# Ledger of designs, part 7: VHH binders against L-Ala-D/L-amino acid epimerase

Target 1, 347 residues: L-Ala-D/L-amino acid epimerase, of Pedosphaera parvula (b9xek4)
Amino acid sequence: MQIKFWPQDLKLAHTWTIASSVTSGSDVTSVGIVQLTDRDGTVGLGEAAPARRYNESTPGSLDFIAKVDATKLSFDNIEASMKYVESLASGQFAAKSAINVALLDGAARKAGKPIYDLLGLGFRNNHHVTSFSIGIDKADVIRKKVLAAEQYPVLKLKVGAADDKANLAALREAAPQKWVRVDANEGWKTKEHALEMIEWLAQDKFIQYIEQPMPADSNPKDIAWLKARSPLPLFGDESYHTAKDVDHCAECYHGVNVKLCKTGGISNAYEALQVARKAGLKTMIGCMIETSILISAAAHLAELCDYLDIDGNLLTTNDPYLGVTAEKGLLSFASAPEKLGLRVRAK

## First folded at step 22 (VHH)

Design p5 (from j1 with F109Y)
Fold by OpenDDE, fold request of step 23:
Structure p5 (fold): chain B 347 residues (1-347), chain A 122 residues (1-122)
Amino acid sequence: as target 1 above (347 residues)
Amino acid sequence: QVQLVESGGGLVQPGGSLRLSCAASGFTFSKYSMYWVRQPPGKGLEWVSGISGSGDWTIYADSVEGRFTIIRDNDKKMVYLQMTSLKTEDTAVYYCAKGRSEWREFPYYDYEGQGTQVTVSS
């Protein structure tokens, strides 16, 4: 096995801001791309999209990847490969995700299958709907963003800032009957404040659910308290990293958001989704600002998800890869030029 | 296996009324929101109405608000659409759709039925 890796800058279509990350208005984000090549010439692609929220970075991810002994990786033994990779350090989930995704891509290609078939999940084109995220901004910009996102039937509005009410109003002005999911990204610090905000939001009949209303390190009793009183379902994101968090989240949330960059790849995301379902939680798969590599990777798990928010590539202007498409929010691999593995190809 | 069977469609004059029915099976009915969607001739699929699993939440498209009423009977595993003051633009094939959860949500158009034809014409 050979490993190549490099950083990729992604240009944002709009300034991206969420409650937890005062991203100083950077119009550019960076990801790490990983390419594995085995002795037979089979190539697997992966991507590291680290989250600052979890103290990960693209440079850090690449440094981690640089330490990986490629000779210890095999498309024929993903489990053993990952065991090795996981032993190198704690954390570094984005980097680990890149390796895992690349391994599965290679393995699936060798098997002559797309990953969703390799996993036995299948994939129904035009069945799954992804939301499109609207980041925190000034009301006038929110309006513009919403208008620009007209084709998407479901929006995810980022909240947890001072101008939440103005932003929702702006959204409604632009799209009076738009279906909306709300993501607070831990923006509401107290259970009482969270409840107040949720009750306000619930007055809008098109608001579907609330994602991560409170900080993940909040007292679980407080979150459970909120869950019991919330007129809208609550989804854990920052509170649900891997399958190990299922018990906690079962108590605190109605659903969970799974991300490859949190789980350390498709394999663990698969597990995280499965255990959540078994626990009676609704499942959502999310993303970071990332290329079609990771978006497509996530899409391979779509059949395990009640909800999808895999729009990271749609928020960029220079995605260098072709994979799953989301025209009108409907996910499809029908036009993907690659038929196997991730079903992703470089432009 | 999820099964949805629509009925109640027909030909009606403008201003008339129809009641559509959808019989559901193959899932825990009360745990899922239900929706009516329609496909007008030559147009794409559009949502019409939705109801939560418990029935405590209902929603209507602007085009039908005040004229249509969605009701569900969880004991019978039925969802209904009472249509009144029908207009020519209401002409469409109507489908019953299953939600992904019991909560209010965008209708993902999870329907397996053949639909029921509603024709409003003078």
Scores: ipSAE 0.877, ipTM 0.945, lowest interface PAE 0.6, mean pLDDT 95
Fold by OpenDDE, last read:
Structure p5 (fold): chain B 347 residues (1-347), chain A 122 residues (1-122)
Amino acid sequence: as target 1 above (347 residues)
Amino acid sequence: QVQLVESGGGLVQPGGSLRLSCAASGFTFSKYSMYWVRQPPGKGLEWVSGISGSGDWTIYADSVEGRFTIIRDNDKKMVYLQMTSLKTEDTAVYYCAKGRSEWREFPYYDYEGQGTQVTVSS
């Protein structure tokens, strides 16, 4: 096995700001691309999209990948490969995700299958709807963003800042009957404040659910208190990293958001989704600002998800890859030029 | 295993009324929101109305607000659409759709039924 890796800059269509980074809006983000090649010439692609919220970075991810002995990786033994990779460090979930995705891509290609078939999940084209995210901004910019996103039937509005009400108003001015999910990214610090905001939001009949209203390190009793009183369902994101968090989240939330960069790849995401479902939680799969590599990777798990927010590639202007499409928010592999593995091809 | 069977469509004059019915089976009915969508001739699908699993939440497209009423009977596993003051533009094939949860949702889910034709014409 050979391993190649490099950073990829992604240009954002709009300045991206969330509650946890109100002062750190950026127009460019970087991801790490991983390419595995076995002796037969089979190629697997992966991607590291680290989250700063979890103290990971693209340079750190690449440094981790640089330490990986490619000779210990095999498309024929993903479990053993990942056991090795996981032994190198306790964290670096984004980097581990890149390797896991690449391994599965290679394995699936060798098997002559797309990953969703390799996993036995299948994939129904035009069945799954992804939301499109609207980052925090000034009201006039929110209006512009919403208008530009007209094709998407469901938006995810980022909140947790001072101008939340103004931004929702702006959204409604632009799109009076738009279906909206709300993501607070831990922006509401107290259960009382969170409840107040949720009750206000619930007056809008098109608001579907609230994602991570409070900090993940909040007292679980407070979140449970909020859950019991919330007129809208609550979804855990920052509170749900892996399957190990399922008990906590079952107590505190109605659903959970799974991300490959949190779980360390498709394999662990698969597990995270399954245990959540067994626990009676609704499941959602999300993303970071990513290329079509990771977006497509996530899409392979779509059949395990009640909700999807895999729009990271749609927020960029220079995605180097072709994979799953989301025309009008409907996910489809029908036009993907690659038929196997990730079903991703470089442009 | 999910089955949705629509009925109640027909030909009606403008200003008339129709009641559509949808019989659901193959899932725990009360745990899912239900929706009506329609496809006008030569046009794409558009959502018409939705109702939560418990019935405590209802939603209507602007085009039908005040004229249509969505109702569900969880005991009978039925969802209804009472249509009044029908207009020519209401002409479409109407489909019943199942949500993915009991909550408020975008309605373009699981409508594998044949639908029921509603024609409003003078």
Scores: ipSAE 0.874, ipTM 0.943, lowest interface PAE 0.6, mean pLDDT 95
Fold by ESMFold2, fold request of step 23:
Parts: C-alpha cells; structure tokens; sequence
Structure p5 (fold): chain B 347 residues (1-347), chain A 122 residues (1-122)
C-alpha cells in the first residue's frame, strides 16, 4: 500500500463568528487529504478536518498520518487496518477519519459498489435535505446572506451571542417562511437563560430544533432539566463525540449530531448512529468545513439519519473534488462522476 | 410498511368547500407530524399545511391560511384537510405526507399514496 498526504487550504465564501469557537473572522481553514493506493492501482481518498474545539489541528493530523506504516493497511481488511491505526495513539479522530474513509473508498471500489451499498444502506437521491449555515454577524449581513441562500429550503442559524433576537428578525424580514434549525454552539451558559431563549424561539412556527444549547461540560442535571422543559427538541453536538456518549446524550437530549471527524471515520460513525437510534434518539449527521471527500462520505450514511447538515463544501469557493450534490439543498449522487466507492473524483 | 390513503377530492365551484381525508397505517401515528402537500396542474409539489404529532402545532402556507384547517385524530389514525372558500388556484392533486419525527419540521414531500384530485372551476 502507498500513502500520500498533504494539507489543503479551503477558502470560505464568507467569514463568520461562532459562539463556541476560539477562532473568529478567518477566511481560510485547513484540512488534510489522504490518498491510499494498493498494488492493483486502486485509489482510496480520505480527509481530516480537525477542529480546535477538540484540541486537534491539521499539522497534528498530518504528523499522526506520517507515523502510519502503509504496509499494515489493506483495502481487504479494514478492521485489522484500523486496529493497527488505533494502536498508534489515543485521540486523533480527524486523522483516523482520513485513514478510515480512504480504506472504505478503496474497499468499496474493489467490491464494485458505492460505500452506501457496501454498508447495506442504499441511498435515495433527492430524499435528503441538508441545511445551509448562516453564521453570527450583524443583522444587515444576516439579511444579505439569507437572500443569497434563497435556493436552500432549510437554513441553520448560528446563535449564542448578544444579538440573537435581532439576527432572527433580520432573517425573518428576508425570508418570512424559511425553515430554520438553530445552533447555539454551547453559547447559552445557564439552564435558565437557555430555556428563556428556547421559549422565545418556539414562538416562531418555522424553527425546527436547537443544537447544543449549553456547554458540553455543563452539569448533566442542568441539561436534563432543560430537556424536560424545552418546547423544542434539543440535539447534542459537542456532547456526542463517539458511541460511548450515547447514555449521557439519551438522558440530556432528544437527538444527536454525528460527525466523521468526531468519531474517527465512517466505521465509527455508523456505530454511533446505530447505537443512538437503538437508544431512541433522533439522529443527524453534520460536518466541519470540508471538501467533497468528507461531505460525500457523510452522505453515504444518510439513510441512518433523520436530518442532515452537510454543507461544509458549499461554504467554500475552492473545493477541489466532485461528489454528492446539494441542488436546492437536496442530496444526490445522480451526477457524481464516480460510480463506486465514495463516488468522488478530483476536479 | 407505511401506507397513506387520500380521499375526499372532487369537482367544486369557486367559494365551495371540501374535506380531504388521509388514512394512515404501518407506523405509530401519534409519533409523527403529518403534512398536506399538493401538485397543481403542470407544476411541482408545494406544501399546504402541517400538524405535529400531538396536534399542538399547526402551520399553513400563506396561500391557504384562513381558508384551510388541518385536523388529526390519533385514535382513528386519520388526518384531514377542511377546505373552505376554494379558489381556482387550489386545483391540484393533494397528498398527505409523514414527517420524520413528532415535532415541527420541513416537509420533505414524502408521499406514498396516489393522492386525491381537487378541481375548482366554474
């Protein structure tokens, strides 16, 4: 097996601020790309999109990948390959995601199937809608971004800052009947304030749900107190890292947001979605700022999800890959240039 | 197996009234929001109305608000659309659609039945 990896800068279409992020106002982010090639010339692509929130970075992800002995990886045995990769370090979930996704891409290509068929899930084109994200900003900028996002039937509005009410008002001025999913990104610091904000949001009949209203490290009893009183469903994002968090999240939330770079790839995301469903949680799959590699990888799991927020490549101007499309927010592989694996090809 | 069966359509004059019915089976009815969507002649689907699993939340498209009422009966596993003050623009095939949860949500235009034709003309 040969392994190649490199950093890729992604240029954001718009700069934005997020309440839980230590970084703000940047127009560039970085991901790591992995390419595995076996002796037959079969290529598998993967990607690492680490988040500072989880103490990961692109240089750290690439440093981990540099330590991987490619002779211990095989498209014919993903379980053994990942057991080896897991043995090299704890953590490093974005880097492990890049390896796992690349292994599944190659394995599925060799099996003559797209990944969703290799997993036994299938994929129904145009049955899954993604939200499109609007970041925290001044009301006038929010209004302009909402008008520019007219084609998307569902928006994700970032909240958790002082002007949340003005920002929703600006959104409603621009789009009176737009469906909105709200993401506070840990921004409401007490259960009483969170409840106040959620009750205010519930007055708007086109607000669907709230992601991560309070910090993930809040007292679990406070989050459960909020869940019991909330007029809208709550989703754990930062609180749901891997399948081992399922019992906590079942107590504290109505649903969970799975991301490939939190779980360490498709294999673990599949498990995280399945255990959440078994626990009675609603499921969604989300993303970071990512290329079509990870966005398409997430889309292969769509049949296990009630909702999707996989717009990470749509928020960039320079995605170097083609894969799943989101015309009018509807996910489809019908136009994907590759028929097998991830269904992804470089531009 | 999810099954949704629409009925109650027909030919009516402008200003008239109709009541559409949707019989549901194959799922725990009260655990899902329900929606009416319609397809006007030669056009794509558009949403009409929605109701939460408990019935506590309802919404209506601007074009029908004040004229249409969505109702559910969880014991009978039925959803209804009471239509009044019908206009020629209301001419369409009407479908009911099941949500993915009991809460308010974007209607995915997921419909399983053949629909029921409503024709409003003089």
Amino acid sequence: as target 1 above (347 residues)
Amino acid sequence: QVQLVESGGGLVQPGGSLRLSCAASGFTFSKYSMYWVRQPPGKGLEWVSGISGSGDWTIYADSVEGRFTIIRDNDKKMVYLQMTSLKTEDTAVYYCAKGRSEWREFPYYDYEGQGTQVTVSS
Scores: ipSAE 0.618, ipTM 0.845, lowest interface PAE 1.4, mean pLDDT 92
Fold by OpenDDE, fold request of step 23:
Structure p5 (fold): chain B 347 residues (1-347), chain A 122 residues (1-122)
Amino acid sequence: as target 1 above (347 residues)
Amino acid sequence: QVQLVESGGGLVQPGGSLRLSCAASGFTFSKYSMYWVRQPPGKGLEWVSGISGSGDWTIYADSVEGRFTIIRDNDKKMVYLQMTSLKTEDTAVYYCAKGRSEWREFPYYDYEGQGTQVTVSS
């Protein structure tokens, strides 16, 4: 096995701002691309999209990947490969995700299957709908963003800042009957404030649910308190990092958002989704700002998800890869040039 | 396996009324929101109405607001669409759709039923 890796800059269509980064909007983000090549020429692709929220970075991810002995990786034994990778360091979930995704891509290709078939999940084209995210901005820019996103039947509005009410109003002015999910990204610091905001939001009949209203390190009793009183369902994102968080989230939330970059790849995301379902939680799969590599990787798990928010590639202008498409928010592999593995091909 | 069977369609004059029914099976009915969608001739699918699992939340597209009423009977596993003041533009095949939860949701267009034809014509 050989390993190649490099950074990829992604240009954002709009300045991206969430509650946790109100003062640090960005126009460019970087990801790490990983390519594994077996002796027989089989190639697996992966991607590291680290989150600052978890103190990970692209340079850090690449440094981790640089330490990986490719000779200890095998498409024929993903579990053993990952055990090795996991032994190198704690954390580095984004980097580990890149390796895991690449391994599964290679394994699936060797098997002559797409990953969703390798996993026994299948995939129904045009069955799954992804939301499209609207980042925090000024009201006039929100209107423009919403209008530009007209094709998407469901929007995810980022909130948790001072102008939440103005931004929702702007959204409604632009799209009076748009279905909307709300993501606070831990922006509401107290349970009372969170409840107040949720009650206000609930007055809009098109608001579906609330993601991560409070900080993940909040007192669980407070979050449970909020859950019991919320007129809208609550989804844990930052609170649900891995399957290990299922008990906590079962108490505090109605559903959870699973991300490959949090769990450490497709394998662990698969587990996280299954465990959540078993616990009675609704499941959502999310993403970071990332290429079609990771977006497609996530899509392979779509059949385990009640909701999807895998729009990271749609927020960029220079995605180097072709994979799953999301025309009108409907996920489809039908037009993907690659038929096997991730079903991703470089442009 | 989820099964949804629509009925109640027919030919009606403008200004008339019609009641559609949907019989659901294969899932815990009360745990899921239900929706009506329609496909007009030569047009794409559009959502019409939705109702939460408990029935405490209902929603209508602007085009039908004030004229249509969605109702559900969880004991019978039925959802209904009472249509009044029908217009020619209401002509379509109507489908019942299941949500992903009992909550407010976008009406997913993954309907497997045959639908029921509603024709409004003078």
Scores: ipSAE 0.883, ipTM 0.947, lowest interface PAE 0.6, mean pLDDT 95

Design p5 (from j1 with F109Y)
Fold by ESMFold2, look of step 22:
Structure p5 (fold): chain B 347 residues (1-347), chain A 122 residues (1-122)
Amino acid sequence: as target 1 above (347 residues)
Amino acid sequence: QVQLVESGGGLVQPGGSLRLSCAASGFTFSKYSMYWVRQPPGKGLEWVSGISGSGDWTIYADSVEGRFTIIRDNDKKMVYLQMTSLKTEDTAVYYCAKGRSEWREFPYYDYEGQGTQVTVSS
């Protein structure tokens, strides 16, 4: 098998800010692209979108991929291929995601199916809605971003900074009845403060749920205390890395956010979604800033998800791939030019 | 299997009243929020009202607030839409839709039934 990999810069449409950090003066981020080709000429594409929160980087992901011996990979045996890849290092989940997604793309193409059919899930066009993210900013900027996002029926509002109440007020001035999902990104440090903020949010009839109100490393008894008192459902994001976290998250949250770059690819994300569902948790699939490769990869799992937050390519201006679309927030493969595998093609 | 059966539609004059019903089966009814959506003639679906599994949260589209009331009966597995002060622009096929949890949420328009026709005309 031949392996090619390279970094890809993505240009952000707006400066992205979350509670745990502030990024300013930068509108570029990077991902790693992987291409596998077998001797039959079948090509599989994958992508690594590492996050600093998990101590990963694009250079680190590409360095790991450089160590993979492509002769030990096969579209015909993904399990053995990934067992080898996982044996090379602990961690490196974004890099492992790139390899796993590329393997599944190629395997599904050889099987004559899109990945969602290879997984036995199917996909209903225009039935799944993604949220669209609004980052932390000054109130007047938030107002303008919300107006520009009018087509999206559900927004995700990033909170966890001092002006959260003013920012929600700015959103409501621009869109009085917009559905909003809130993500605190670990920003509320005590259970008492988190409860105060959640009770305030619950007064707004169009706030749906809260992602990761407290740090993932908080005392589990504090998170469970919060869950028991919360008037809104809580989702673990940073707390739910792989299927191994399911018992902890069932105690602490009402649902979980699965991401391909946390699990190490589609294979493990499928398992993480299935065990969460079996445990009675609501499920969502999320993303980082990503191209259509990973966004489409996540969309192939949509039938296992109650909610979707896969807007990473919509937050960029230069996505180099065509795949799943999100017109008015509705996910569809109907216009995807590729019919098999990921259903992704370079522009 | 999830089934939702709408009824109670009809022809009414402007200013009149109707009560729509939705009978639900195939799922634990109280564990899901419920919604009314409608499709006016020649137009797409639009959201009308929603109610949480417990009934303690309700919402209404601006165009119907103050005129429509959503009600649920978890023992009978029923959702109702009490409509008053009907206007010609309320003419539509009305569907009930099941949420994906007991909590408030964006209605995904997961309707299953044939709907019930409401026609507001002289």
Scores: ipSAE 0.632, ipTM 0.853, lowest interface PAE 1.4, mean pLDDT 92
Fold by OpenDDE, look of step 22:
Structure p5 (fold): chain B 347 residues (1-347), chain A 122 residues (1-122)
Amino acid sequence: as target 1 above (347 residues)
Amino acid sequence: QVQLVESGGGLVQPGGSLRLSCAASGFTFSKYSMYWVRQPPGKGLEWVSGISGSGDWTIYADSVEGRFTIIRDNDKKMVYLQMTSLKTEDTAVYYCAKGRSEWREFPYYDYEGQGTQVTVSS
């Protein structure tokens, strides 16, 4: 096995700001691309999209990847490969995700299957709908963003800032009857404030659910308190990293948001989704700002999800890969140039 | 297996009324929101109305607001759409759709039923 890896800058269509962001939004984000090639010439692609929230970075991810002995990786033994990779360090979930995705891509290609078939999940084209995220901004910019996102039937509005009300108003002005998901990204620090905000949001009949209203390190009793009183379902994001978090989230949330960059890849995301479902939680799969590599990777798990928010590639202007499409928010591999594995090809 | 069976469609004159029914089976009915969607001739699927699992939340498309009423009977595992003041533009095949949860949801659904034809014509 050979490993190549490099950074990829992604240009954002709009400045991206969330509640947990201390700094002004950036117009550029960087991801790490991983390419595995076995002796037969089979190629697997992966991507590391680290989140600052979890103290990961693209440089850090690449450094981690640089330490990986490619000779210990095999498309024929993903489990052993990942055991090795996981032994190298704790954390580094984004980097690990890149390796895992690449391994599965290669394995699936060797098997002559797309990953969703390799996993036995299948994929229904034009069945799964992804939301399109609207980052925190000034009201007038929110309006513009919403108008630009006209094709998408479901929006996800980032909240947890001072101008939440103005932003929602702006959204509604631009899109009077669009379904909206709300992501607070831990923006509401107290259960009382969270409830107040949720009750306000609930006045809008088109609001579907709230993601991570409170900090993940909040007292579980407080979150449970909120859950019991919330007029809207609550989804854990920052509170749900892997399957290990299922008990906590079952207590505190109605659903959970799974991300490849949190779980360490498709394999662990698969587990996280399954475990959540068994626990009675609703499931969604999310993303970071990512190329079509990770977005497509996530899409392979779509059948395990009640909701999808995999729009990371749609928020960029220079995605260098082709994979799953989301025209009008409907996910489809029908036009994907690659038929096997991740079903992703470089442009 | 989820089964949804629509009924109640027919031909009516403008201004008339119809009541659609949907019989649901194969899932815990009260735990899922239910929706009515319709497909007008030559057009795509459009959502019409939704109701939460408990029935405490309802929603209507602007085009039908004030004219249509969605009701559910969790004991009977039925969802209904009372349509009044029908317009020619209401002509469509109407489908009952199961939500993915008990909550508010976007109306892209697996509609398993055959639908029921509603034709509004003078």
Scores: ipSAE 0.546, ipTM 0.835, lowest interface PAE 1.1, mean pLDDT 93
Fold by ESMFold2, last read:
Structure p5 (fold): chain B 347 residues (1-347), chain A 122 residues (1-122)
Amino acid sequence: as target 1 above (347 residues)
Amino acid sequence: QVQLVESGGGLVQPGGSLRLSCAASGFTFSKYSMYWVRQPPGKGLEWVSGISGSGDWTIYADSVEGRFTIIRDNDKKMVYLQMTSLKTEDTAVYYCAKGRSEWREFPYYDYEGQGTQVTVSS
């Protein structure tokens, strides 16, 4: 098997941040792309979107991928291939995700199926709704971003800073009845402060749930204390890395956020979602800033999810791939030109 | 199996009243928020009202607030929509939809029944 890999810069969309100049992406982040090709010419694509939060980087992911012996990978034996890849190092979840996704893309293409059918899940077009993210910013910028995001029925508002109340007020000025999911990204450092903020949020009838209110490394008893008192559902994101975290998260949260770059790919994300569902947790699938490769990969698992937050490519201006679409927040593969595997093709 | 059965629709004059009913079965009713959604002639579905599993949280679309009331009876597994001051714009097939949890949430439009026709005409 041949392996090719390279970094891909993604340009973030900041059109309302620099509205007085030529509209273009004003910030750049990097992902790693993997391409596997077998002797039959079948190609599988994968992507690594590492996060600094987990002590990973794109150069580190590419260095790991460079050590993979492609002769030990096979589209016909994903399990054995990933056992080999797992043996090379602990961690490296974004890099392992790239390999696993590429292996599944190729395997599904050889089987003549999209990945969601290979997994026995199927996919219902226009059934699954993704949220669209509004980042922390000044109130004036928040208002402009919310107006520009009118087409999306559900927004995700990032909080965890001193101006959270002003930012929600700005959102409500622009969109009085917009459904909102809140993500604190570990920003509320004590259980008492977190409860205060959640009780304030609950007064707004259109706030749905809170992601990761406190640091993942908080005392578990403090997170459970918060869960017991919270008027809104709590989701573990940074706290839910793999299926091994399920017992902890069942005690501390009402649901969990699975991400491919946390689990190390589709295979482990499938397990993490199934284990969470069996434990009575609500599930969601999320993303980092990613191309259509990982966004589509996540969408193949949508039938195991209660909620979705897979807008990472919509936050960029230069996604080089075509795959799942999210018009008005509704996920669909109906217009994807590729019919097999990930349902992804280069533009 | 989840079942939702709507009834109570009919022909009514503008300014009139109707009460819609939704009988639910196949799930623990009190553990789920419930919604009324409608499909006007030639249009897509739109949400009308929602109620949490406990009944402590209710919402209404701007077009119906003050005129419609959502009510649930957890013992009978019923959701109702009390409609007053009906307008021709309220003409639609009305469906009840099940939420995905007991908490407030985006309605998702998870309906199962045939709906009940409300026609507001002089």
Scores: ipSAE 0.569, ipTM 0.826, lowest interface PAE 1.7, mean pLDDT 92
Fold by OpenDDE, last read:
Formats: sequence, structure tokens, C-alpha cells
Structure p5 (fold): chain B 347 residues (1-347), chain A 122 residues (1-122)
Amino acid sequence: as target 1 above (347 residues)
Amino acid sequence: QVQLVESGGGLVQPGGSLRLSCAASGFTFSKYSMYWVRQPPGKGLEWVSGISGSGDWTIYADSVEGRFTIIRDNDKKMVYLQMTSLKTEDTAVYYCAKGRSEWREFPYYDYEGQGTQVTVSS
């Protein structure tokens, strides 16, 4: 096995801002690309999209990957490969995700299958709907973003800042009957404030649920208090990293958001989704700003998800890869030029 | 297996009324929101109405607001659409759809039925 890796800059279509992180003014974000090549020529692709919220970075991810002995990786033994990779350091979930995704891509290709078939899940084209995210901005820009996103039947509005009410008003002005999910990204610091905001949001009949209203390190009793009183369902994101968090989230939330960059790849995301469902939680799969590599990777798990928000590639202008499409928010591999593995091809 | 069976469609004159029914089976009915969607001739699917699992939340598209009423009976596992003041533009195949949860949702989810034809014509 050989390993190649490099940084990839992604140009954002719009300035991206959430409650927990303000953009530095750059309209560019960076990800790490990983390519594994077996001796027989089989190639697997992966991607590291680290989250600053968890103290990970693209340079850090690449440094971790640089320490990986490729000779200890095999498409024929993903479990042993990952055991080795996980032993190198704690954390670095984005980097580990890149390797896991690449391994599964290679394994699936060797098996002559797409990953969703390798996993026994299948995939129904045009069955799954992804939301399209609207980042925090000024009201006039929100209006423009919403108009530009007209084709998408469901939006996810980022909130947790000072102008939440103005932004929702702007959204409604542009799209009076748009279905909307709300993501606070831990923006509401007290249970009382969170409840107040949720009650206000619930007056809009098109608001579906609230994602991560309070900080993940909040007292669980406070979150449970909020859950019991909330007129809308609550979803944990920053509170749900892996399957190990399921008991906590079962007490505090109605559903959970799974991301490959949190779980350390498809394998652990699969587990995280399964245990959540078993615990009675609704499941959602999300993403970061990332290429079609990771977006497609996430799509392979769509059949395990009640909700999807995998739009990271749609927020960029220079995605180097072709994979799953989301025309009108409907996920489809029908037009993907690659038929095996991730079903991703470089442009 | 989820089973949805629509009925109640037919031919009606403008200004007339129809009541559609959907019989559901294969899942815990009260745990899921239900929706009506329709496909007009030569057009794509459009949502018409939705109702939460408990029935405490209902919603209508602007095109049918004030004319249509969605009701559910959890004991009978039925969802209904009472249509009044029907217009020619209401002509479509109507489908009932199952949500992914008991809560508010976008209605383009599971509709396994064959639908029921509603034709409004003078």
C-alpha cells in the first residue's frame, strides 16, 4: 500500500458564519485529501475535513497522516488497519476519517460494489432529501441566499446570534412557505433563554426541529429540562460524537446528528447511527464544508438516516470531484460517472 | 411493510366537494406524521397538507388553505382529506405519505400507494 496526501483549498460561494465560529474574513477553507494505492493498482480516496470546534485543523490532520505507515494498511482488512491507525494518537478524527473512507473505497472497488452495497444498505435514488444550509449573515444577504437556494425544499437556518429574528424574517420574506430546520450550534447559553427562543420559533409552523440549542458541556439536567418543555424536537450535534455518547443523548435529545469527521469515518458512523436508532433516537447525517468525496461517503449511509444535511460541497465553487448529486435537494447517484466504491471521480 | 391505500377520488364539478381517505398499515401509526401530496397532469409533485402524529399540528399549502381539511383517526389508522370548493387546478392524482417522525416535516417521504384520481371539470 502507498499513501499520498495533500491540502485542497475550497472556495466558498458565500461567507460562512455560525454561532460558535466567526469567519476570519476568508472565503476559503482547506481540507486534506488522501489517496491509498494498493499493489494491484486499486485506489481509495478519502478526505479530512476537521472542525475547529474540536481543536482539529487541516495541517494537523495532514501531519497525523504523514506518520501513518502505509505498509500496515490493507483494503482486505479494514479493522486491523484502523486499529493500527487509532493507536497512533488519540483524537484526530478527521484524519482517521480520511483513512477509513479511503480503505472502504478501495475495499468496495475490489469487491466490485458501491460502498452502500458493500455495507448491505443499498441506496434509493431520489428518495432522500438533504437540507441546504443558510449561514449567519445580515438580513439582506440572508434574503439573497434564500432566493438563490429556491430549488431546495428544505433549508437549515443557522441561528444563535444577535440577529436571529431579523434573519428569520428575511427568510420568510423571500420564501413564505419554506420548510426550515434550525441549528443553533450551542448559541443559547441558558436553558431559559433556549426555551424562550424555541417557543418563539415554534410559532412558525414550518420550523421542524432545533439542533444543539445549548453548549455540549451544559449540565445534562438543564438539557433534559429543556427537552421536556420544548415544543419542537431537539437534535444533538456537538453532544454526539460517537456511539459512546448514545446514553447521554438519549436522555437529552430526540435525535442526533452524525458526521464522519466526528466518528472517524464511515465504519464508526455506521455504528453511531445504529445504536442511536436502537436507543429510540431519530438519526441525521451531517457534514462540514467538504468535497464530493465526503459528501458521497455520507450519502452511502443515507438509508440509516431519518434526516440529511449533506450540502457541504454545494456551498463551494471549486469542488474537484463528481459524486452524489442533490438537484432540488434529492440525493442521487444516477449521474455519478464512477459506479464503484465511493462513486466519486475527479473532474 | 408500510402500506398506504388511498381512496375517495372521482369526477366532480367546480365548487364541489370530495373526501379522500388513506388506510395505513405496517407501522405504529400514531408515531408518524401524515401528509397529502398531489401530482397534477404534466407537473411534478406538490405537497397539499400535513398533520402531526397526535394531530395537534396541521398545515396547508396556500393553494388549498381554507378549502381543505386534514384529519386523522389513530384508532382506525386513517388519514382523511376533506376537499371543498374544488377548482379545475385541483385536478391531480392524490397520494398520502408517511413522515419520518411524529413531528412537523417536509412531506416528500414514503408514499407506497397507487394514489387516487381527482378530476374537477365542468
Scores: ipSAE 0.875, ipTM 0.944, lowest interface PAE 0.6, mean pLDDT 95

